# VH-VL binders against UPF0173 metal-dependent hydrolase Caur_2542: the designs that were tried, part 21

Target 1, 243 residues: UPF0173 metal-dependent hydrolase Caur_2542, of Chloroflexus aurantiacus (a9wi57)
Amino acid sequence: MATLGRNVTITLIGHGTFHLTTPEGRNILIDAWVDGNPVCPEPWKARVRENLAAIFVTHGHFDHIADLVDLARETGATVVCQYDMVPYLEGEGIPAAQLVGFNKGGTVTVADVRATMTTAHHSSTIYENGQIINLGTAAGYVLRFSNGFTVYHTGDTCVTMDMQIIGELYRPDLVILPIGDHFTMDPRQAAYALKLIGAKYAIPEHYGTFPILTGTPEALIEHCREFGVTTEVIALKPGESVS
Short names: E, the ipSAE of ESMFold2; O, the ipSAE of OpenDDE; V2, 0.75 times the mean of E and O plus 0.25 times the DockQ between their complexes.

## First folded at step 7 (VH-VL; framework fv_ozuriftamab)

Design a4 (from z23 with heavy chain G50W S57Y, light chain Q92R; at its last look DockQ between E and O 0.25; V2 from the best seeds 0.00; counts 0 for: pae E 6.4 > 2)
Fold by ESMFold2, look of step 7:
Structure a4 (fold): chain C 243 residues (1-243), chain A 122 residues (1-122), chain B 106 residues (1-106)
Amino acid sequence: as target 1 above (243 residues)
Amino acid sequence: EVQLVQSGAEVKKPGESLRISCKGSGYSFTSYYMHWVRQAPGQGLEWMGWINPSGGYTGYNQKFKGRVTISADKSISTAYLQWSSLKASDTAMYYCARLGYDFRGPYYFDYWGQGTLVTVSS
Amino acid sequence: AIQLTQSPSSLSASVGDRVTITCSATQSVSYMHWYLQKPGQSPQLLIYLGSNRASGVPDRFSGSGSGTDFTLKISRVEAEDVGVYYCMQALRTPYTFGQGTKVEIK
């Protein structure tokens, strides 16, 4: 039930897809699993398309990019992604003028957001025409808004010591991180990640969509107590917002 | 190996109740959705609904909502399909099917039970 | 609900023939899955995510298509390929199957 009070609205669309409204009123997505996402509320399928300025892509798995090409073409939004994903997306019909490819450690400005690409430890592939296509390496993002509010979206990952460096360099106010276990961090690993990062707020993601993703926000909160982590966990339901 | 073993064929009269079963083995039963699919004699496949056995939640094709109940007993790794009052139109083969996970694309049924023939006639 | 229509509904082929089965959806889908139900058996996964062969499926089977139109091809049919072929979508509930294509080998 927290209030951020920083003129940024963050909405869980479902699973790993987030909609953000920036201090300047610009709309962005992090990842793009919307139309086929079983937990995405029906009203938000239309709303994510409204005045969409940018889509930040963490990696190439279907549960993160299933609607990317369609959304980008329909909205004209700038797609911000790992450089090695650019040729694939251009071949899928996203105009080159809409693509901003860069790599780990780099920083770009899109809309009113200064985005630095970080490491994430995960695979990044998609099936197409009987082939497994490697879409570069998975990534996270540090998003710095025009008013200084800073969000670290880890992407799909295990816990890593790089998170300590990211916390020290960027001092994020809020972290978005997976807790679902099986394919990503479990809640205990995620609590340790929050210890390394040192943010005021955390929003868990990537849990409960499928039965095998057993992590819960309650378990995350309990493990934060285990490690003495004071980060406030904001557990959003799909369609819920915090601002 | 993953196996789904269903209960045996049933011959019933209209108005009778029935519960058929599907026992999963060779995997973590509570980690996968279980679905039910029917096939009327000489006809194609119809999706009926699902259960999430870890949370106990269900979803139904509206055609079958209120006509059947899907449930599970996770202590014995078994899903159930149940009628309170059978009709002749319920005569069909009934399959359980496990929903596979594939983070590279939308999900699909990866394993099927052998089927349970339900015959409802006077 | 997304309706799937297969063509043809039935066909008879000789061993070695090439077979093409189509599946048309009433709206765009992300991917199409294909199942084979051999006589007296449960359905079995043949093609998933549009074009990927399930484990143990021979390379004579291929899937293709996008949007609303998808195809399954058998490059050289064999006697064991007899059965009913179904396309299936899981984009939205209710999940739906095509009406089936019965393949007989003469």
Scores: ipSAE 0.087, ipTM 0.608, lowest interface PAE 6.4, mean pLDDT 91
Fold by OpenDDE, look of step 7:
Structure a4 (fold): chain C 243 residues (1-243), chain A 122 residues (1-122), chain B 106 residues (1-106)
Amino acid sequence: as target 1 above (243 residues)
Amino acid sequence: EVQLVQSGAEVKKPGESLRISCKGSGYSFTSYYMHWVRQAPGQGLEWMGWINPSGGYTGYNQKFKGRVTISADKSISTAYLQWSSLKASDTAMYYCARLGYDFRGPYYFDYWGQGTLVTVSS
Amino acid sequence: AIQLTQSPSSLSASVGDRVTITCSATQSVSYMHWYLQKPGQSPQLLIYLGSNRASGVPDRFSGSGSGTDFTLKISRVEAEDVGVYYCMQALRTPYTFGQGTKVEIK
């Protein structure tokens, strides 16, 4: 197993939800599908609630925010999200003081993490009472930790040349990106994304949860070879961590 | 046609072990999660837990955690619910239910087994 | 756990009557599902994701609601509609059901 050696622990909770521990010992989530997540290990359903400082939300789809409101209420964690999502979350009873709404290109500091919201080519909607509610647009994050460790979470997205910009501007050490196909990049597209970004490590996500998500880390690795990408793929299982 | 067929009724004594089964057919067994729901005599429905037959992941209602084990044999498209030591309070009808998934929102049980009646008495 | 409370717990209607069952949650849920358990049978899916009728479910059944309050309506109840109706949420574990509403025909 690869070691990052950067005093940041990254754990795959399941599907598109990640748990991170910062150098300061703060716990943060990227997205929030936990209790009903079919691949989330049972022990982690409780663990994610322990000393949770912040939740970084990529977009509003159910498989990413199903437990967002509940976790925010239970933990008091700061919810970081696109501004369009703020009114909805307030309506769901999350105090304004817990909400940090900003937008793509902007940067906020939460839980000692300097977070820049990036573009992602995807949608961001929630379904209630048979209606589609717009929660803005899909986003990613560049997370810069106090020790200089930089993580680029692409969010749900297709491959785009914008990824090269992110790679050059922020020089991320590690990329988290979807490979499941159907709703996001397939492994080959993801491999090309890695080519554009130029990071040393990559963690694939958003695969295997449902049969329709056919992408695999093995396929990603194969296509990395195709494109001459030397990025080390760290295929975490739910509940597994790298640090 | 999707069918969930459960094992027959059981009559047991407290302290005995038991495993009941639920066989799925008419669909890809590993493509859907299987849940167990119980119904005590004259009572409502109570969710017990689930299994992902593909990866073997499980989750439990805290109420039943440690008292029951959910498992599956995907080679024969069968899910199991088992007790190491039954109690009289375990007397109930037990249903397996397939979890239908929709990306629009929360899951729902689209198909149910016929139920397995478990009677535990001294 | 999210608790679901149905109202009424039981009712008796005449064939052709309109029937309304409500389900109240202790906290907001995205959708409510409804099941019917006919006498001596397993529960069967009736309404999923708030307002969608399951396959084979007549159009006299309808579901609505949002947040914490959901409603199941039968526009014209028939004899075959006798049974216990349950609302259910599967947004968060533990999945929970209402206590049930028993519907009888006079």
Scores: ipSAE 0.185, ipTM 0.717, lowest interface PAE 2.5, mean pLDDT 94
ESMFold2 (binder alone), look of step 7: mean pLDDT 92; pTM 0.942

Design a5 (from z23 with heavy chain D102E F103W; at its last look DockQ between E and O 0.78; V2 from the best seeds 0.00; counts 0 for: pae E 8.0 > 2)
Fold by OpenDDE, look of step 7:
Structure a5 (fold): chain C 243 residues (1-243), chain A 122 residues (1-122), chain B 106 residues (1-106)
Amino acid sequence: as target 1 above (243 residues)
Amino acid sequence: EVQLVQSGAEVKKPGESLRISCKGSGYSFTSYYMHWVRQAPGQGLEWMGGINPSGGSTGYNQKFKGRVTISADKSISTAYLQWSSLKASDTAMYYCARLGYEWRGPYYFDYWGQGTLVTVSS
Amino acid sequence: AIQLTQSPSSLSASVGDRVTITCSATQSVSYMHWYLQKPGQSPQLLIYLGSNRASGVPDRFSGSGSGTDFTLKISRVEAEDVGVYYCMQALQTPYTFGQGTKVEIK
């Protein structure tokens, strides 16, 4: 297991949901698919609710927000999301005081994390009562912790030259990116994304959960070689952590 | 057309082992989860568990965990449900069901097998 | 586990009648699904994700609801609609079904 040595603990909950502990000891989630997540370890269904300070939402697809409302209600955690999602979440019963809505390019500070919303090429909708409800557009996050540790979560996305901008502008230490194909980047695209970003570490996500998500960390590593990418791939299993 | 065809009815005694099968056709077998649902005589439906045919990962209802094993052979597009030691209480109709999904929403069973009746009696 | 309770457990209707079946959950679910098991047959998907009719399902069937309370309606019941209806949630494992509602025709 790789050691980051930056006093931040990152745990894969499953699929696209991550649990992080900040240097201050605060717990945050990136997205919120837990109780019905087929790969989420049973113990973590309760653990994610412990002292949860914030939930950073990348986009509105069910496999990322299925448990968002419940977790927010149960924990009182601040929900950080694109502004377009705020009215919907209010309608679902989340108090306005718990909602931090902003937009791409903007930065907010929540749970001692300086978070910049990034672009992502993907959609952000839910299917409810026979209608597609628009919740804005897919996004990623650059999370800067108080100790200077920087994590770039790409969100669900295809590879884009915007990733080079993020790499150069924020110099992320670690990248979290999807490799599952079909709905997001395949491993080869992800490898090229890593080339553009230039981070030391990468955690693949959004693979294996559904049978149709065929990408693998092994394939990612192989394609990294193809492109001369030296980023260390940390393939976490659900419930596993790196610090 | 999507079809799930299950193995025939079984009559067994307590303590015996059993494996029943479900063959999928008309779709990419490895692109969908396959699950098992049982129905005791005159009772409702009860979810048992499922498998990702791609990789073989499984999930179980805790009620059945340790008592049954779900497996799959993707080379022949077949899922299995097996017992190492049957009990009389295992008497039921067993359905395989494909787990469908749209818009990454909650799962639902879009296709069902015809059912396999398992009778366990002394 | 999320428990689902249907009401009524059984009903008898005349052809052409309006039928309403409810499903109550012990906690909020995003969506409810509905299945019909006709006599001697396997369950078949009827309504998915709350209000969407499965392929081949007539428009006399409709699903609605949110939170903990969901409803299946048959605007004009027909003889072929006889069977047991089940609601189901798959938001949280274990996936669970209602106890079923038996619909008969007078």
Scores: ipSAE 0.223, ipTM 0.726, lowest interface PAE 2.8, mean pLDDT 94
Fold by ESMFold2, look of step 7:
Structure a5 (fold): chain C 243 residues (1-243), chain A 122 residues (1-122), chain B 106 residues (1-106)
Amino acid sequence: as target 1 above (243 residues)
Amino acid sequence: EVQLVQSGAEVKKPGESLRISCKGSGYSFTSYYMHWVRQAPGQGLEWMGGINPSGGSTGYNQKFKGRVTISADKSISTAYLQWSSLKASDTAMYYCARLGYEWRGPYYFDYWGQGTLVTVSS
Amino acid sequence: AIQLTQSPSSLSASVGDRVTITCSATQSVSYMHWYLQKPGQSPQLLIYLGSNRASGVPDRFSGSGSGTDFTLKISRVEAEDVGVYYCMQALQTPYTFGQGTKVEIK
């Protein structure tokens, strides 16, 4: 198992939801599909709620926000999201004081994390009461921790040249990116994304939850070899951590 | 047209084994979970569990975990529900149901098999 | 586990009546699904994702609600609407159904 050695603990909760403990001991969540997530280990359903400081939201699809409102109301965590999601979340009963809305290219500081919102190419909608509700545009995040460790979470996306710009500007140490195919990058596209970004580590996400999501970490590793990508792939099982 | 066709009714004694089947057609069998739902005589619907037919991963309602085995043979587009030792309380109608989804994630059962009546009596 | 309680447990209606069936959840549910099991048949999807009609379902069927309380309505009941109606959630395991509402048409 790889060691990051940077006093950050990253745990795959399942599918596209991640729990991180920061260098200052703060707990954050990226996206919020937990209770109904078929691959989330039972103990982690309770653990994600423990001393939760913030929830960073990549986009408004069900498999990323299904438990967002419940978690935010139960824990008091700050919800960091696309600005245009804020009215929806307020209407769902999250207090305005818990909401930090911003937009692509902007940077906010929540807990000990400086978060810059990036592009992602994906839809961002939720289906409620016979209506499709637009929840802004899909996004990724560059998370810069107090000790300088930098994580780029791409969000759900295809591969795009913007990833080269992000790699050059922010020099992320670790990338979290989808490999599931069908709704996002397949493993070959994801390997090319890692070529554009140039990070030391990668954690694949968003695969195997549904049968149609056929990508695997093994295929990602093979295509990294194809493109001469030296990024170390850390394939976590749900509930598994790296630190 | 999506169709789920189940094996025929079964009459068994307590302690016997049984495997019932559900064959899917009119869609990509490996692209959807297949689930099993039971209905005891005169009772409501009860979710049992399901399978990813591509990789064979299963999930069970804890009530039935260890009591039944869910499996699939993707080469013939068929899912199975199996007991190693039937009880009289296993007498019920058993449905297979395909777990549908919107491309954004919520689940629901969109197509159902015709049902397989399993009667367990001495 | 999320428990779903339907009301009423049964009802008898005349053709042309408005019928309302409610489903109450023990915790918030983002989407409710509704199924009809006609006599001697397997369940069939009626309403999914709160208010979408499944293919071939007439406009007289509608679903609504949010939070813990959801409603299925039949605006003008017809003789073929006889059967047992079930609400269902698949937001978290174990997936659960309501106890059912038997609808008779007289």
Scores: ipSAE 0.013, ipTM 0.578, lowest interface PAE 8.0, mean pLDDT 91
ESMFold2 (binder alone), look of step 7: mean pLDDT 93; pTM 0.948

## First folded at step 8 (VH-VL; framework fv_ozuriftamab)

Design c1 (from a1 with heavy chain Y107W; at its last look DockQ between E and O 0.64; V2 from the best seeds 0.00; counts 0 for: pae E 4.9 > 2)
Fold by OpenDDE, look of step 8:
Structure c1 (fold): chain C 243 residues (1-243), chain A 122 residues (1-122), chain B 106 residues (1-106)
Amino acid sequence: as target 1 above (243 residues)
Amino acid sequence: EVQLVQSGAEVKKPGESLRISCKGSGYSFTSYYMHWVRQAPGQGLEWMGGINPSGGSTGYNQKFKGRVTISADKSISTAYLQWSSLKASDTAMYYCARLGYDFRGPWYFDYWGQGTLVTVSS
Amino acid sequence: AIQLTQSPSSLSASVGDRVTITCSATQSVSYMHWYLQKPGQSPQLLIYLGSNRASGVPDRFSGSGSGTDFTLKISRVEAEDVGVYYCMQALRTPYTFGQGTKVEIK
């Protein structure tokens, strides 16, 4: 296990789903594709359900929320999402008391984490009964833990100047960002994103799970050199953690 | 045209090893998962596992994990299913099936091989 | 594992009849897929994501349902529709199939 020394454990579950343990020992998820995730290790299918306090949802695409409703029901975890998703999730049977809907620029405190929803350039829809249903817009999160450790999860997105704002405003220690191309940034775009953000660490995500997602951490590192980015890339495999 | 062509029928004894193959053509082999589905005589379909030919990552039905190995050689667009030690209960038709993309929901098998009959008997 | 139970296990219909096959899951699934295995052939995709016909599938086939209950309908069954129909979920691993519904023509 890689060591950051910040008493926050970050585990890649697979694709775009992450499990985090806070300094207080609270477990949270970012997005929720677990049981049908082809890269999710079998033991983590059960582990993610243990003492799960919250699920932070970036957007409504299937590969991010396939297990959201089930996990919410099974664990009672607070679902944190853009307000537009709240009616949909209520309709899916998640109790209103478990839903924290807010919007970009806003900040909520859940599971001892101060979470600010950020911009992300991506769509947020779900396919149901032959229709595409709008669930708002894609988002990211700046997660600030009680010990001052700050994680910026970009969500699914292209590179944007908003990332510079986030980098300057919140000074994230670690960035989680997609590098898979096709549906999100490619490694070169991601490297430029890291240049804008200026974080010490980065965890690439959203690659390899779909064969069409051809981006690699190696390519990210290469392009970081191109742009003079000194961010340390931590390429986690599914089931691997950094603390 | 997408085609999955499997190796021929096999007649084996218990304890013998076996590897059957599935060759994909008419598409980018490394761009799709390849899975294996078993059908015992007179029985239904049973998912065994699959592989990402690009990176070689595999997923298994726990029922078959440790009993079979799924692999692929992308240089010849071929996926494999192999046993180190066959059992009589391994007698079945084995299908390879391509897992199709769809961002709208769970994936599905859009193309199937013609099947490989494996008979294991003393 | 999510278990899928089809009903009926077998049926016999006359050409032109309406055929209905149901698939019930032990827990909610987002979508159900349907396959047809004609006699002596490999399975072939029939319906994907609940209601979408695969390429080349006639419009007499339709799929519907949500949650735990899904239905495949053949509005006017033809001789070429003989075979075993399977529902399948891929929401959770292991992927699972129904036990199959054998459709015969009188």
Scores: ipSAE 0.525, ipTM 0.837, lowest interface PAE 1.5, mean pLDDT 95
Fold by ESMFold2, look of step 8:
Structure c1 (fold): chain C 243 residues (1-243), chain A 122 residues (1-122), chain B 106 residues (1-106)
Amino acid sequence: as target 1 above (243 residues)
Amino acid sequence: EVQLVQSGAEVKKPGESLRISCKGSGYSFTSYYMHWVRQAPGQGLEWMGGINPSGGSTGYNQKFKGRVTISADKSISTAYLQWSSLKASDTAMYYCARLGYDFRGPWYFDYWGQGTLVTVSS
Amino acid sequence: AIQLTQSPSSLSASVGDRVTITCSATQSVSYMHWYLQKPGQSPQLLIYLGSNRASGVPDRFSGSGSGTDFTLKISRVEAEDVGVYYCMQALRTPYTFGQGTKVEIK
């Protein structure tokens, strides 16, 4: 397995949910599909709750927020999300003091992580009582750790030229991006995204959880060769970590 | 039109093995989970488990784990429920059901097979 | 496991009656699904994600509710609506059904 050597531990919980430990030992999640997630290892259901400082939310689809309210209330973690999601989450019982809502291009510091919200091109809605509820627009995050290590999590998205701008401005060391096809980038699009971003490492996400998500890390690697992309793909299994 | 067609009724004795089947048609079989639901005589519905037919990974209700095996043959669009040693308490109607997708909320069974009655008696 | 309790367990209705069935969960489930099992038939999807009607389901059927308490209503019951109605959650495994509500038409 690759070694990052940057004093940040990244664990795939499953699908699009990631657990990270910062250089200071702070625990954060990106998204919150855990208890009902069919690929989440049983031990990690308890472990994601241990000393959880923050949850960064990319968008409001069920496969990203199913356990958000429960986790936030149980742990006291700060929920960092798109501004327009805040009223919904407060109405669902997350205390206002735990909510940090902001928007594209803004930067907040939470759990010793400097987080900038980026574009992502995806829907962000849920059903409630037969109505579609708008939960703002989908987002990605550039996470800058205290030691300078920088992770770009694209969120659910297609490939877009904005990724080139993000790569140039923030110079991420590692990218987390979807490859599942159907609802997000397929592996070929994701390989092109890595060309635009220019990071040293990539962790694919959002594939195989449902049968219709047919993308694979192997296909991503193949298409990286197609485009001359030398980014090292780190294909984590659920529960597996890299640091 | 999505259809789930199950194998016919079975009459067995305790200790015998059995495999029942569910054939899916009218959709991409490998694009959906297939699940099994049990209904004992005069009783309600119980979820047993399911399979991702693309890779063959399975998930079970702990009540039934180790008592049945769920499998699939994607080349013929067929899922299976199998017992190595039947008990009289396994007498029930068994349904296959396809897990529907709508990522704006939790999962649901959108199509059901006609059922396979399994009778286990001496 | 999340327990679902339906009320009533059975009822007898005349054609044209309004029927209300409730489903209570031991934990919040956000959304409820509803199935109808007509006599001698397999279950069929009636309402999904709280209030969406499955294909071919008449508009006399409606679902509502949130959190732990959910309701299925039949605005004007018809003879073909006889059967057992089940609520179901799939937020967390094991997926569970309510015990059923038997609806008879007199």
Scores: ipSAE 0.282, ipTM 0.710, lowest interface PAE 4.9, mean pLDDT 92
ESMFold2 (binder alone), look of step 8: mean pLDDT 92; pTM 0.945

